VH-VL binders against Putative bifunctional riboflavin kinase/FMN adenylyltransferase (ribF). Designs and how they scored, part 1

All scores and structures are predictions.

Target 1, 179 residues: Putative bifunctional riboflavin kinase/FMN adenylyltransferase (ribF), of Geobacillus thermodenitrificans (a4it50)
Amino acid sequence: MKVHEANQGLTLPGSVVAIGAFDGVHQGHQAVLRQAVERSRQLGVESVAYTIDPPPRCRFQGSRMLTTLQEKLDRFAVLGLNHAVVAHFDERYAARRVDAFIRELTALNPREVIVGQDFRFGRNREGDVALLRRHFPVRIVQTVCCADGQRISSTRIRELIERGEWEQSTVLLGWPLSS
Below, numbering starts at 1 at the first letter of every chain, in headers, positions and changes, except where a header shows other numbers; Kabat numbers aren't used for antibody chains.
F is the ipSAE of ESMFold2-Fast. E and O are both the ipSAE of ESMFold2, at different seeds. Each is the mean of both directions, binder to target and target to binder. V2 is 0.75 times the mean of E and O plus 0.25 times the DockQ between their complexes.
[cut] stands for letters that were removed.
Atom coordinates printed by the task and the answers are left out, and those that the model quotes come from them; centres of patches stay.

## First folded at step 1 (VH-VL)

Design a10 (framework fv_amlenetug)
Fold by ESMFold2-Fast, scan of step 1:
Structure a10 (fold): chain C 179 residues (1-179), chain A 120 residues (1-120), chain B 108 residues (1-108)
Amino acid sequence: as target 1 above (179 residues)
Amino acid sequence: EVQLLESGGGLVQTGGSLRLSCAASGFTFSSYAMTWVRQAPGKGLEWVSAISGDSGSTDYADSVKGRFTISRDNSQNTLYLQMNSLRAEDTAVYYCARWYSGSYDAFDIWGQGTLVTVSS
Amino acid sequence: EIVLTQSPGTLSLSPGERATLSCRASQSVDSSYLAWYQQKPGQAPRLLIYGASSRATGIPDRFSGSGSGTDFTLTISRLEPEDFAVYYCQQYGSSPYTFGQGTKVEIK
């Protein structure tokens, strides 16, 4: 898997792009990412994970983080992604207009953009699913539920970790917990 | 009930040392970043230092860098600020605060503060 | 470092009036990391607004925040006696995590 910075101008003749923060790359994220890999193979184009990396120095998240950037990239590689595009969501990136985001995606020539439900990107809420659909074919992956019918989310996993429910959090992540 | 309680403040001479403590209760301490914020008498708030939940990251204001050390003991639910080479300008009420970054991001819970007076 | 400048330094008003407090940043601040705090004499600060515009739990709806980029505003639509206090803005999007110098809202 090749890793790129979002503003370095990666250009592809065709792609399927999965977009998200992908904190922890939990079972719900895996549904989005695996669909991007499968669709890219069906269409004969490259698969891309476009991920937003939170500003590490500004967050002091420590044990609240479900994954480091490197762990996230390793998990994308395991899932079969051809490329990772990292958008560092720091002060400079947040100040950028949604047009920069759309330009970066356009350079990838997406045959399909795949997002989870509740996708939102960009300052002032201008970078949502409706905006993406003006420019690209968008597929929304339905939320993944655990055996008890509850939605799998980074928030829920973080709450389980906060309560010391390590076994349950590991099941929802689908990966060994890294120290 | 989420609570933070500071202790360890007092009178100290210029060049001396003090260690402040902040006892946390009512939440999973190790899951949250913690911070120290100070306020000189009659003045505004000044951020001093922060530490991640796992102690893997620390940060300091330039005014205290090299003199103050933030640390935590997650087994005792306690945050510390070791203050060395104290100056008159370090005289302030020192607050500990929780840095919540889950469903929102903010210094959401504050202790009552402990007064440190540095004199010659 | 990002410097936050609050204005006015002191705002003298009567109960029932609207208070508008300004916080200006020396460079652009991601609004997700801008907060407002209230401090009463002898008390610790308390969180009012986070993410520039979201009201913290238990904070009355007369308090509202707005703004983006370098210009942020805290509005108290109708001052109550308990609202006379000092208000601080803070950014925590980049280190050091700076506060404004404060605006004192005092009884006229």
Scores: ipSAE 0.016, ipTM 0.495, lowest interface PAE 7.0, mean pLDDT 81

Design a11 (framework fv_amlenetug)
Fold by ESMFold2-Fast, scan of step 1:
Parts: C-alpha cells; structure tokens; sequence
Structure a11 (fold): chain C 179 residues (1-179), chain A 121 residues (1-121), chain B 108 residues (1-108)
C-alpha cells in the first residue's frame, strides 16, 4: 500500500475511493473499506482509502484515540487497499471549502466513491452525499449494527472504553486495542 | 439557524436547589457534546460541566462535583443542569453552549444568552 | 488541570492600532484545541478563533490566531470601535476545559 498526503496531488487513471475518518477501523469501517477493495477488483482499478487524521480526541476523562495513524494505515493494508490518502486535520482542513475536497477526489478519477450511510463532510450540508453524487457515482454502504440494534461508531466505542467495557469495545472494533 | 435558550434561573437561598434548562434548535442535538459555562458578576468565564452527545459521559469542574448534575433529553432537544446545595459562590450567569463534534473541533461555537442565578444567605 | 494565563490584563489602545493578546498554558496544549472568544458587556461570549488559528464563521480577517505548545497569541491587526471588549482564551482538548482570566481591550 502506498501512502499519500491529500494536498500532494495524487492522480490516478481510475479508482474506487472509500471516504471516512476511520478511527479504529472498526467493523462498520471495514464494511466500507472491503466494499471499495471488492469494487476496485471488479472494475480493474486502484482502491483508495481517503481518511482524516488525526481523528479528534474525546475530551472526557479516560478518552483516547482508537488507533495511531500507523496502526490505521496497517489496518488499511491488511484489508487490501492499494493507496491511502491522508488529509491531516488541522485548522486549514476544518475550514477548507468543499470545492477543494472535490478537486482532490477528482484527481483520483473515481469510478465509484463509497461512503457509509451517515456520511457528512463536517459542517453540515457542505459535503453531503447529494453533493458527491453531482460529481461521482456514489455507493452507500448500510450502517453496521451490533446485536442490540445500535449502530457501530467510533464515538460509541470510545464511550465503551471510557466505561471500562473492554470486551464489548474489542468486539465492535474487530482488532486488539492499541494500548 | 442554531439557537440555544436558557431558562430556570432566579433567586434561591443558600442550601437550596434549582434546575436550569437549555432548549436547542437548528442542529442535530444528539450528535454534539453540550456544556454549561458560568460567569460571576464582574468576573471571567468558568467551565462548569459537559455531557457527550449520547449522554454516556459527563464531566464536572471540581467546584461543583457532587452538587450539580448535567443531563440531556435528546428526544426534546433539551439540556439540563440540576444544582443542589447551592452556595453564595454559585451566583453567576449560566450559559449553555454547543461543543465540538468528535470528528471536528470547532470550540464552543454557539452560546445561549444566559440565565442569572442569585444565591443569597 | 491546565491553567491558562492571559496577559496583559488590560490593553488601552486607540482605534486603528494593533492589539496583541497572549495566552500561556501551564502545560502543552494541542493547537487543535485552543480557542479565543470575544465578550461585550451584557452579552454572551462569541467564538472568534478555534484550533488556535482558524477564524470562526463570520469573523473578520483582521482577527488572527497563532501559537503552539504553551504559547498562543490573538492579534487584531487594526482595531475597529466594535472590537473593544474582553477576550478569553480556552483549551478544550482535555478535561476539565479551562479558560484564561481574560484580557480587556479598552479605548485609550
């Protein structure tokens, strides 16, 4: 797997791009990422994970990042991604126009963009699924739920960790916790 | 448009109790952590308490631990602060504020107008 | 607990002048979790800068933030009459969330 900075201008002749924060690369993220790998194989193009890093850290007692950047990249590689594009979260990224995001994606020449059911580009409406569909073919992967019917999310996993529910958090994450 | 409206402030005797409410609109309330910040007359800002979007995590300033309880009702888009064992030092304007999303760190980007709590002996 | 110390306590300046406000943390704060607020008498605080250097929506470009580690600065390049107010820095990266004591920018 090759790793790229979002602002360095990776250009591909064709791709399938999965987009998300992917903190922890939990089972919900794995569904999105595996779909990107499978679709890229079917279409004969490169698979790309477009991710935001570092993920914002929870500001409550006992909180932590679910993965380091290197651990996240290692998990992308295990899942079979050809490329990772890292958009470093900083003041510029948080404030950037949606058009810069679309330009970066356009350079990848996506045959398909794959997002989770609840995808948003940060600040409400600015990067919702409808806007992506104006520029690219978009596939939405259904939200993965645990046995209790609740959605699997990085926020929920952090809350379980903060409550000391290690076994349940590990099940939802699908990887050993990085201590 | 994002709006936060506090209510429930007033005059209360030392040792008494009071519950503040904050009605939120214009954003997906359950997604955001919410917070209470107070300001004593002529003094600066003091963070009081915070609650995660789901309500699963709460935090408190040491000065209010054991006396105040933060809670939320996501079905009604309302934040609460239950204040017990009130002291003269708790006299302040209490603001509710919208905290950042986990995936984006925007600070406390919207504030209510505040509600005055006066604790007298 | 991270303590934020603002200096000076009061800045007496005229419209058109540059204001430079300092915020020092007792231990290192990630720039991603440092904010500046403006408060006018009788009003709620207003977010100016988040992530140490990103202007909040609707904030004029005469306001800028900088800094990292333990030293952060808010600069107002050319004071307008409406800028005379109290300014607070805040860290929100760790619990408890803490504010500086404030810097008052007043007319000379």
Amino acid sequence: as target 1 above (179 residues)
Amino acid sequence: EVQLLESGGGLVQTGGSLRLSCAASGFTFSTYAMTWVRQAPGKGLEWVSAISGSGGNTDYADSVKGRFTISRDNSQNTLYLQMNSLRAEDTAVYYCAKDSLYDYVWGFDYWGQGTLVTVSS
Amino acid sequence: EIVLTQSPGTLSLSPGERATLSCRASQSVSSSYLAWYQQKPGQAPRLLIYGASTRATGIPDRFSGSGSGTDFTLTISRLEPEDFAVYYCQQYGSSPRTFGQGTKVEIK
Scores: ipSAE 0.000, ipTM 0.492, lowest interface PAE 11.3, mean pLDDT 79

Design a12 (framework fv_amlenetug)
Fold by ESMFold2-Fast, scan of step 1:
Structure a12 (fold): chain C 179 residues (1-179), chain A 123 residues (1-123), chain B 108 residues (1-108)
Amino acid sequence: as target 1 above (179 residues)
Amino acid sequence: EVQLLESGGGLVQTGGSLRLSCAASGFTFSSYAMTWVRQAPGKGLEWVSAITGSGGSTDYADSVKGRFTISRDNSQNTLYLQMNSLRAEDTAVYYCARDTYEFWGSPNYFDYWGQGTLVTVSS
Amino acid sequence: EIVLTQSPGTLSLSPGERATLSCRASQSVSSSFLAWYQQKPGQAPRLLIYGASSRATGIPDRFSGSGSGTDFTLTISRLEPEDFAVYYCQQYDSSPLTFGQGTKVEIK
């Protein structure tokens, strides 16, 4: 797996791009990422994970990160991604533009963009997925639930860790907790 | 109809503090970033501070970092600017403006402005 | 930080004349993220143009914006009495957000 900064101008002749914060790379994220790997193999193109570091929640809401950036990248590699593109989210207001994001994705020449069911990248725009569909074919991956029917999310996993529920948090992550 | 109304300005001594308020109406306040822009008497416009719709991220001009704090109360549709350690150079009309910012980029021009509130800092 | 330089500082014209105002950026402004504001004495600024060339709601068609990269222009095709004001450009490509120093359009 090759790792690229978002602003370094990675260009590909074709790709399948999975987009998300991917904090913890939990089982819900793995569904999105595995779909990107599988679709890329079917289409004969490169697979790409496009992620932001630090995750927006940890930057703006003070939440604990489930993984370091390196741990996240290692997990992408284990899942079979060919490339990771990392956008470093600056604390400065307006450091990242929607049109810059679209230009970066366009350079990857996506045959398909894969996102989770609740994907958003614009705060006061409804239908950010609709905007993305104007530029690329988009596939939405359904939310993954645990055996009791509750959604698997980074927030829920952080809450379990804070309460000392290590066994349950490990099950939802699908990885051993980092040492 | 979008309306923004500033208050809290006045005369203050060097080293003092003031808190400005901006009451917003006519739009979903929590969905918009907000900004403060100031204008010294007879001078041009200077951007001071900005805050996202959720209040989760803020930014400041270098001239006010560490002295000013922007905040918002979305339940009251009110924007604030807490100004500490005031200097004579902070004397200006302070405008509240609606910021067209969207998370992860997109525009940061100001489509609606309040009438302004005058802050005068003297020794 | 991107510095915006406006010229001329003062433009003295008569009603009915064309006004051409320049705004020059110290670095390229991406995606034409440049706005123009009008400020009349004793009043708050009013948005005229955004995205270098798009007119804001309620702005008369005599106002037009053009330019890209580092060179931007605001044109008022036929000055009306209410157009005598100070005009500011603003870039929103990068933080910190910056304004030009202003151009005063005054009656000759």
Scores: ipSAE 0.014, ipTM 0.495, lowest interface PAE 7.6, mean pLDDT 82

Design a2 (framework fv_amlenetug)
Fold by ESMFold2-Fast, scan of step 1:
Structure a2 (fold): chain C 179 residues (1-179), chain A 119 residues (1-119), chain B 108 residues (1-108)
Amino acid sequence: as target 1 above (179 residues)
Amino acid sequence: EVQLLESGGGLVQTGGSLRLSCAASGFTFSDYAMTWVRQAPGKGLEWVSAISGSGGYTDYADSVKGRFTISRDNSQNTLYLQMNSLRAEDTAVYYCAREGWDYYAFDIWGQGTLVTVSS
Amino acid sequence: EIVLTQSPGTLSLSPGERATLSCRASQSVSSNYLAWYQQKPGQAPRLLIYGASSRATGIPDRFSGSGSGTDFTLTISRLEPEDFAVYYCQQYGDSPLTFGQGTKVEIK
């Protein structure tokens, strides 16, 4: 897997791009990423994980990252991604300019953009999937639930870790607990 | 404690130049986009300029484009505003502020530094 | 540029009363990226509300924000003596970032 900074101007002749924060690369994220790999193989193009690092979060609320950047990249590689594009938190200023984000994605020539069911472009942006669909074919991956029917999310996993529920958090992550 | 301290303000003549500094402490400076906001005496707030955490992206209000340059030195935890070709209407208290993590609104503000431009 | 118009310009009330402040945008605010700030004489602004309705850390629950699109409201349910100040709305959804002209809440 090749790793790129978002500001390097990666250009591809065709791709399938999975977009998300992917904090922890938990089982829900894995569904999105595996779909991108499978679709890229079907279409004969490169697979790309487009991720924000560190994940946007309120520092003063005591939130923590579930993985380091390197751990996240290692997990993308294990899942079979060809490329990772890292957009650092400091580049979110460009995210307020929708056209800059769209131009960056356009350079990848996406045959399909894959996002999770609860995808949002920025914390308060509602209906972001509709915006992406104006420019690209978008596939939404269904929410992954655990055996008890509850949705798997980074927030839920962080709460389990804070409570010392290590075994349950490891099950939802699908990886050994990071430091 | 999270803090921003502006300095470099003062009296300057029309057409002159001045550089403002904002010293950050209590947080990882390079993780945050920063902004300058000014307030003329007795008037409201006016956004001036913004810079991303890496310094790779900058933005400016039309009133200052071509005259002001925002920059940062992440090794020194300092934000700068270079002001050239100053005009009387640039007279204001200049605040530096931090863009909040996850919510983008300005969550931490400095005390402000007064810039007075006169002939 | 998105112009934000606040009303009223001045609101004269007594402690214990409810304050309702309006902010109207000349066009729809992207993602409801609308914030409210409080400024007291001689002090820097303080963030109260972000994302139109989310209270910032440490802000008392008597402050609430509401609205979407072009019409936004800041409500102070029961004024305390320390709440008499100037309040500014700000949009941060599109460049250039813009502020309203301010509403002064003063003691009757």
Scores: ipSAE 0.006, ipTM 0.505, lowest interface PAE 10.8, mean pLDDT 81

Design a4 (framework fv_amlenetug)
Fold by ESMFold2-Fast, scan of step 1:
Structure a4 (fold): chain C 179 residues (1-179), chain A 122 residues (1-122), chain B 108 residues (1-108)
Amino acid sequence: as target 1 above (179 residues)
Amino acid sequence: EVQLLESGGGLVQTGGSLRLSCAASGFTFSTYAMTWVRQAPGKGLEWVSAISGSGDSTDYADSVKGRFTISRDNSQNTLYLQMNSLRAEDTAVYYCARVPYYDSSGYPFDYWGQGTLVTVSS
Amino acid sequence: EIVLTQSPGTLSLSPGERATLSCRASQSVSRSYLAWYQQKPGQAPRLLIYGASNRATGIPDRFSGSGSGTDFTLTISRLEPEDFAVYYCQQYGSSPFTFGQGTKVEIK
C-alpha cells in the first residue's frame, strides 16, 4: 500500500474510495473498507482509504484515539487497500476544508465513494453526504452489530477500554490491542 | 523572517468603532490561519477571533460575537479586525498571531506581533 | 468552555533553581493540544511548548512540558536570569481557545 498526504495530491484514472476517520479500524470500519476493496476489483480500478486524522470526535470530547496513525495505516494494508490518503483535519476550520476535500477526491476519479452510515465531515452530516452525491456515486454501508445486537462503534470500544474491559474491546476491534 | 505588525489602535469613545490591521511578511500569508488575542492592562491573555487561510471560515469568542468582524486581504498580506459597539471592557493590547497547520498538526500560535493598544473611554 | 487554572499564582525562586508550573483544565484537553507561552513586561508572548511536550523552535532544552488529560506541567530545570517572566498555558484542542490566568516567576 502507498501512503499519501491529502494536500500533496494523488491522481488516479479511476478508483473506489472509502472515507472515514477509521479510529481503531474496528469491525464496522472493516466492512466499509472490505467493500471498497471488493468493489474496486469488480470495476478494475484501485482502492483508496481516505482517512481523517485526528478523528473529528476527538475535538469535542478529548477522546483518546484507538490507534496511532501508523497502526491505522498498517491495518488498511492488511485489508488489501492499494492507497491511503491522510487528511489532517481541524474541525474549527471545516468550511475551508470542504473545498479542498472535494478537489482531492475529484483527482482520484472515483467510480464510487463508500461511507459508513455515521459518516460526517464537519457539522452538517446531511449536507456532507448530499455534497458527495452531487459529485460522485455514493454507497452507504450499514452498521455492523455484534452478537448481542448492539452496534459496534469507536465510542463503545473506548468506553470498554476505559473500564478495563480489554477482552471485550479486542473482540469488537478484531485486532490485538497495542497497549 | 516572519514578521507581524499591528496598527490602528488608539483612543475611542464607548459605542464607537475602530479597525485594526496586521501586516504580515516573511511567509506565504494565504496558507496560514490567523488570530487576534487581547490582553487588558495588568490582566491575562484572552482569545478574540480566528480566520482560515482563505478567509472562508471565521470563529469568535462569545464576548465579541456580533460586534467584531475578522477579515483578511491575501493580496495585501493584511489581517483586519473591525470592532463595533466598543465597551470599556474591550480596552486591551490587541495582538495578531499566526496559526500554522491548523488543519493537520498540533501547532498553536507560533508568531505574534508587538501589539496595538485600544483604549475605550467614558 | 474549558477553564484553565494555573498554580501557583506567583513562584519566588533564585537563579539556578528548578521551577515547576502547573496548569489544570476543567475538562480533558483534546489531543493534548496544550501550549505554554512566556511573556515579559511590554513584550508579546513567546511560544515555548506545544502539544503538551514539544519544544518550539529556538527554545532552550531547560524548558520541558509534560502531562495529558486535565493535568499539565511546565518545568524549567535550572532558572536563568532571563527566565523570570509570566507564563501562560493555553488549550487549543477545542473552540473557544482559552488561556490560564498566568503564573509569575519572580526573583526571591
Scores: ipSAE 0.000, ipTM 0.464, lowest interface PAE 15.6, mean pLDDT 79

Design a5 (framework fv_amlenetug)
Fold by ESMFold2-Fast, scan of step 1:
Structure a5 (fold): chain C 179 residues (1-179), chain A 120 residues (1-120), chain B 108 residues (1-108)
Amino acid sequence: as target 1 above (179 residues)
Amino acid sequence: EVQLLESGGGLVQTGGSLRLSCAASGFTFSSYGMTWVRQAPGKGLEWVSAISGSGGRTDYADSVKGRFTISRDNSQNTLYLQMNSLRAEDTAVYYCAKDEYSSGWYFDLWGQGTLVTVSS
Amino acid sequence: EIVLTQSPGTLSLSPGERATLSCRASQSVSSSYLAWYQQKPGQAPRLLIYDASSRATGIPDRFSGSGSGTDFTLTISRLEPEDFAVYYCQQYDSSPYTFGQGTKVEIK
């Protein structure tokens, strides 16, 4: 897998791009990323994980990241992604962020953009998906639930870790915990 | 119209309890974190508590931990602050504020505030 | 906790003058997670600047923010009558979220 900074410019003749924060690369994220890999193979183009780092939710009042950036990249490689593009969340200007984001994605020549149901990039989730659809074909991957019917999320996994529920958190992550 | 409206403030005795409400309209309430910020008479702003869009994450200032509970009802577009064991130093105007979910935890929309006065 | 110290406490100026307000953090604020608010008497605070330098929607271009690390500045290039108010900085880098004590911009 080749790793790129979003602002350095990656240009491809065609791709399938999965977009998300992917904190922990938990089983819900894996569904999105596996769809991108499978779809890219079907279309004969390269797969790309476009990841926001640090995840926006990790700014919330002492929330820790479930993975370091390097651990996240290693997990993308295990899942079979050809490229990772890292967008640093601390971009200063909102208008510049949106314009740069669309420009960066356009350079990848996406045949399809894949996002989870919880996708957000920018101020409003509904607006973000609508914006992407104006420029690219977008596929939304359905919510992934665990055996008890609850949604798998980075927030839920952090709560389990905080309570010392290591076995359950490992199951939802689908990877060994780093520490 | 995009707005926040607080209610539930009033006069309460030390050691008493009070529940504040904040009614939200004009935006997708469940998509945003919410915050309570207070301001004592003639003083500056003090962050009190925050809650994530889903309600799964909460946080509190040390001065209110164990006494205040933040919660939300996304089906009713309403934020709450349950205030127990009230002290004179809790006297303040309490503002409800909307977090910027996707780019940071600054507050882009504020209510008008509701006054809480705690006396013996 | 990150302590934010604003200076000066009071800034006495005339309409048309430039106002420069300082906010100093007791430790580095990562990713410029700093906002500025304006509050007029009897009113709720109003967001002016976020991420140290981004102007909020509807805020006139005479307001600008700058700085990084521990030193941040709010500049009002030409004071209008409606700009006489109290200004607060706020960090959202780490919990607890903290505000500065405020700078009052008053008419001379």
Scores: ipSAE 0.000, ipTM 0.492, lowest interface PAE 12.8, mean pLDDT 80

Design a6 (framework fv_amlenetug)
Fold by ESMFold2-Fast, scan of step 1:
Structure a6 (fold): chain C 179 residues (1-179), chain A 118 residues (1-118), chain B 108 residues (1-108)
Amino acid sequence: as target 1 above (179 residues)
Amino acid sequence: EVQLLESGGGLVQTGGSLRLSCAASGFTFDSYAMTWVRQAPGKGLEWVSAISASGGSTDYADSVKGRFTISRDNSQNTLYLQMNSLRAEDTAVYYCARGLDYWGMDVWGQGTLVTVSS
Amino acid sequence: EIVLTQSPGTLSLSPGERATLSCRASQSISSSYLAWYQQKPGQAPRLLIYGASSRATGIPDRFSGSGSGTDFTLTISRLEPEDFAVYYCQQYGNSPWTFGQGTKVEIK
């Protein structure tokens, strides 16, 4: 897998792009990423994980990141992605950043963009699936639930870790914890 | 012009209190987390406290927990650090800084000196 | 807490030479949350590099950052007179946020 910064101007003749923050690359993220790999094979183009690098968490007390950036990239490689693009969201220029985001995606020539059901870009008011659909074909991955019927999320996994529920958090994550 | 201006430092006796202020201008203050960093004379940088953009989350270095309180007034574009039960080891230049976002601490104030007599 | 150890403590060089500064973390950290700062006597620190390798606005291209995991490097390709200063690395991915002890780059 090849790793790129979003500002480096990666250009592809065709791709399938999965977009998300992907903290932990938990089972819900894996569904999105695997679908991008499978769809790229069907279309004969390259698969791309476009990961948005989130700012530090607002909870300053005892929060742990589920993965380092390197661990996240290693997990993308294990899942079979051809490329990873790391995008640093600039909140100071949120409106301009949306335009830059669309330009960066356009250079990849996406045949399809794949996102999870709860996809949002930037602040609550800045972007969503409707914005992406104005520019690209978008496929939304169905809700991913654990055996108890609840959605899998990075927030839920962090809450389990904070409570000392290591076994349950490992099951939802689907990988060994990042120490 | 993006700017941070600090005030409130001075000489205080051990056990005393001071409140530091940091006035922000030239940017949307309520969109940024803010931080206090200190530097003892001749020593390196030490993180003291941070506050989220909304003020809903705060955090502190272990050395100041229970004695210092960080707060902000987004309507006045001002960051505060209330320092109580001061110790000689709190003697330092105190900087306010914009961040901790992905972009690090990209704007810093000039610093204000706090000297605690022992 | 994550401890950052900088080496060397002091680097004595002449203008025109290359400076290589090391920052090592006691445990792996995300490169997205490692920064380098420059501080001159009597001045506030100035951000040079964020996210291990991204130059801050207005920073000359002779400054570059690299590294991942536990090993990070700041390189100044050809020292200018204004580059003689103290340099600090900082991680801001895990609370508490910590700085290295600093490397002083001084004129030989």
Scores: ipSAE 0.006, ipTM 0.487, lowest interface PAE 10.1, mean pLDDT 80

Design a8 (framework fv_amlenetug)
Fold by ESMFold2-Fast, scan of step 1:
Structure a8 (fold): chain C 179 residues (1-179), chain A 120 residues (1-120), chain B 108 residues (1-108)
Amino acid sequence: as target 1 above (179 residues)
Amino acid sequence: EVQLLESGGGLVQTGGSLRLSCAASGFTFSSYAMTWVRQAPGKGLEWVSAISWSGGSTDYADSVKGRFTISRDNSQNTLYLQMNSLRAEDTAVYYCARDYGDYEGWFDPWGQGTLVTVSS
Amino acid sequence: EIVLTQSPGTLSLSPGERATLSCRASQSVSSYYLAWYQQKPGQAPRLLIYGASSRATGIPDRFSGSGSGTDFTLTISRLEPEDFAVYYCQQYGSSPITFGQGTKVEIK
């Protein structure tokens, strides 16, 4: 897997791009990322994980977070992604942010963009998917639920960790705890 | 059998306060987000507030921000809505419902509702 | 906020007829973020459809949902006596959650 910064302009002749924050690379994220790998193989192009890197979250519960950036990248590699693109966005300039985002994606020449059902670029879940559809073919991967019917999300996992529910948080993440 | 039961409604004067309760049974309450939705007499549904499974995240409709507070007690399987600075337009049947979103998704089941009447 | 407008306001039909209820959004709503509820007089709402087309557990197959963009439809293929009620659409694609004003399906 090759790692790129979004601002450095990765260009590909064709790709399948999975987009998300991917904090924790939990079971729901894995569905999106695996779909991108499978589709890229079917289409004969390279797979890309385009990860949105939001502001750092508070490490309230000790030194462990859902993922460091390196852990996230390692998990993308385990899932079989060819490329990772790390993107940072300036929330103060929303119009410029959107424009830059579309330009970066266009350079990848996506044959398909894959997002999770809960995908959000900012506060507008609906507008973010609609925006992508104006520029690229988009596939939406259905939300993954745990055994009790509750949706798997980074928010839920963080709250489980905050409450000391390590075993359940590990199950939802789908990765073993390692030193 | 999953069930939600609201209580705490009644008649209150403008500027007053009420606390609504919603008792949950038949499911793992602590695993779900919860919501309050209200309905004024003869009118449609209006979302009021939502709370995540742990109580760590909450959200409110603009019409009630700063006046209402949603909370939960997972040890007692109970959802609350503290309503302060009540106005005549807050008169409605208040429903609690289980939220299938992170919070702010679709809702199932709903309680039977409790009537809040605000008068001057 | 997204405004959902339902039409018609009232639909008068007989048992056995097909009911088609519309929900139009003021801006595009992904089909993954649209739900439909049924409410009978004096009762709490009941979930019928989520994600525009997925039937909730226990909902008869005569209820179906469809639509995309700004236009969504709830169809009841053959009205039963218990189906005469008010129906609401709800979006959860953008905060805040909003509901349509309702369509009353009445007998006769």
Scores: ipSAE 0.006, ipTM 0.533, lowest interface PAE 11.6, mean pLDDT 81

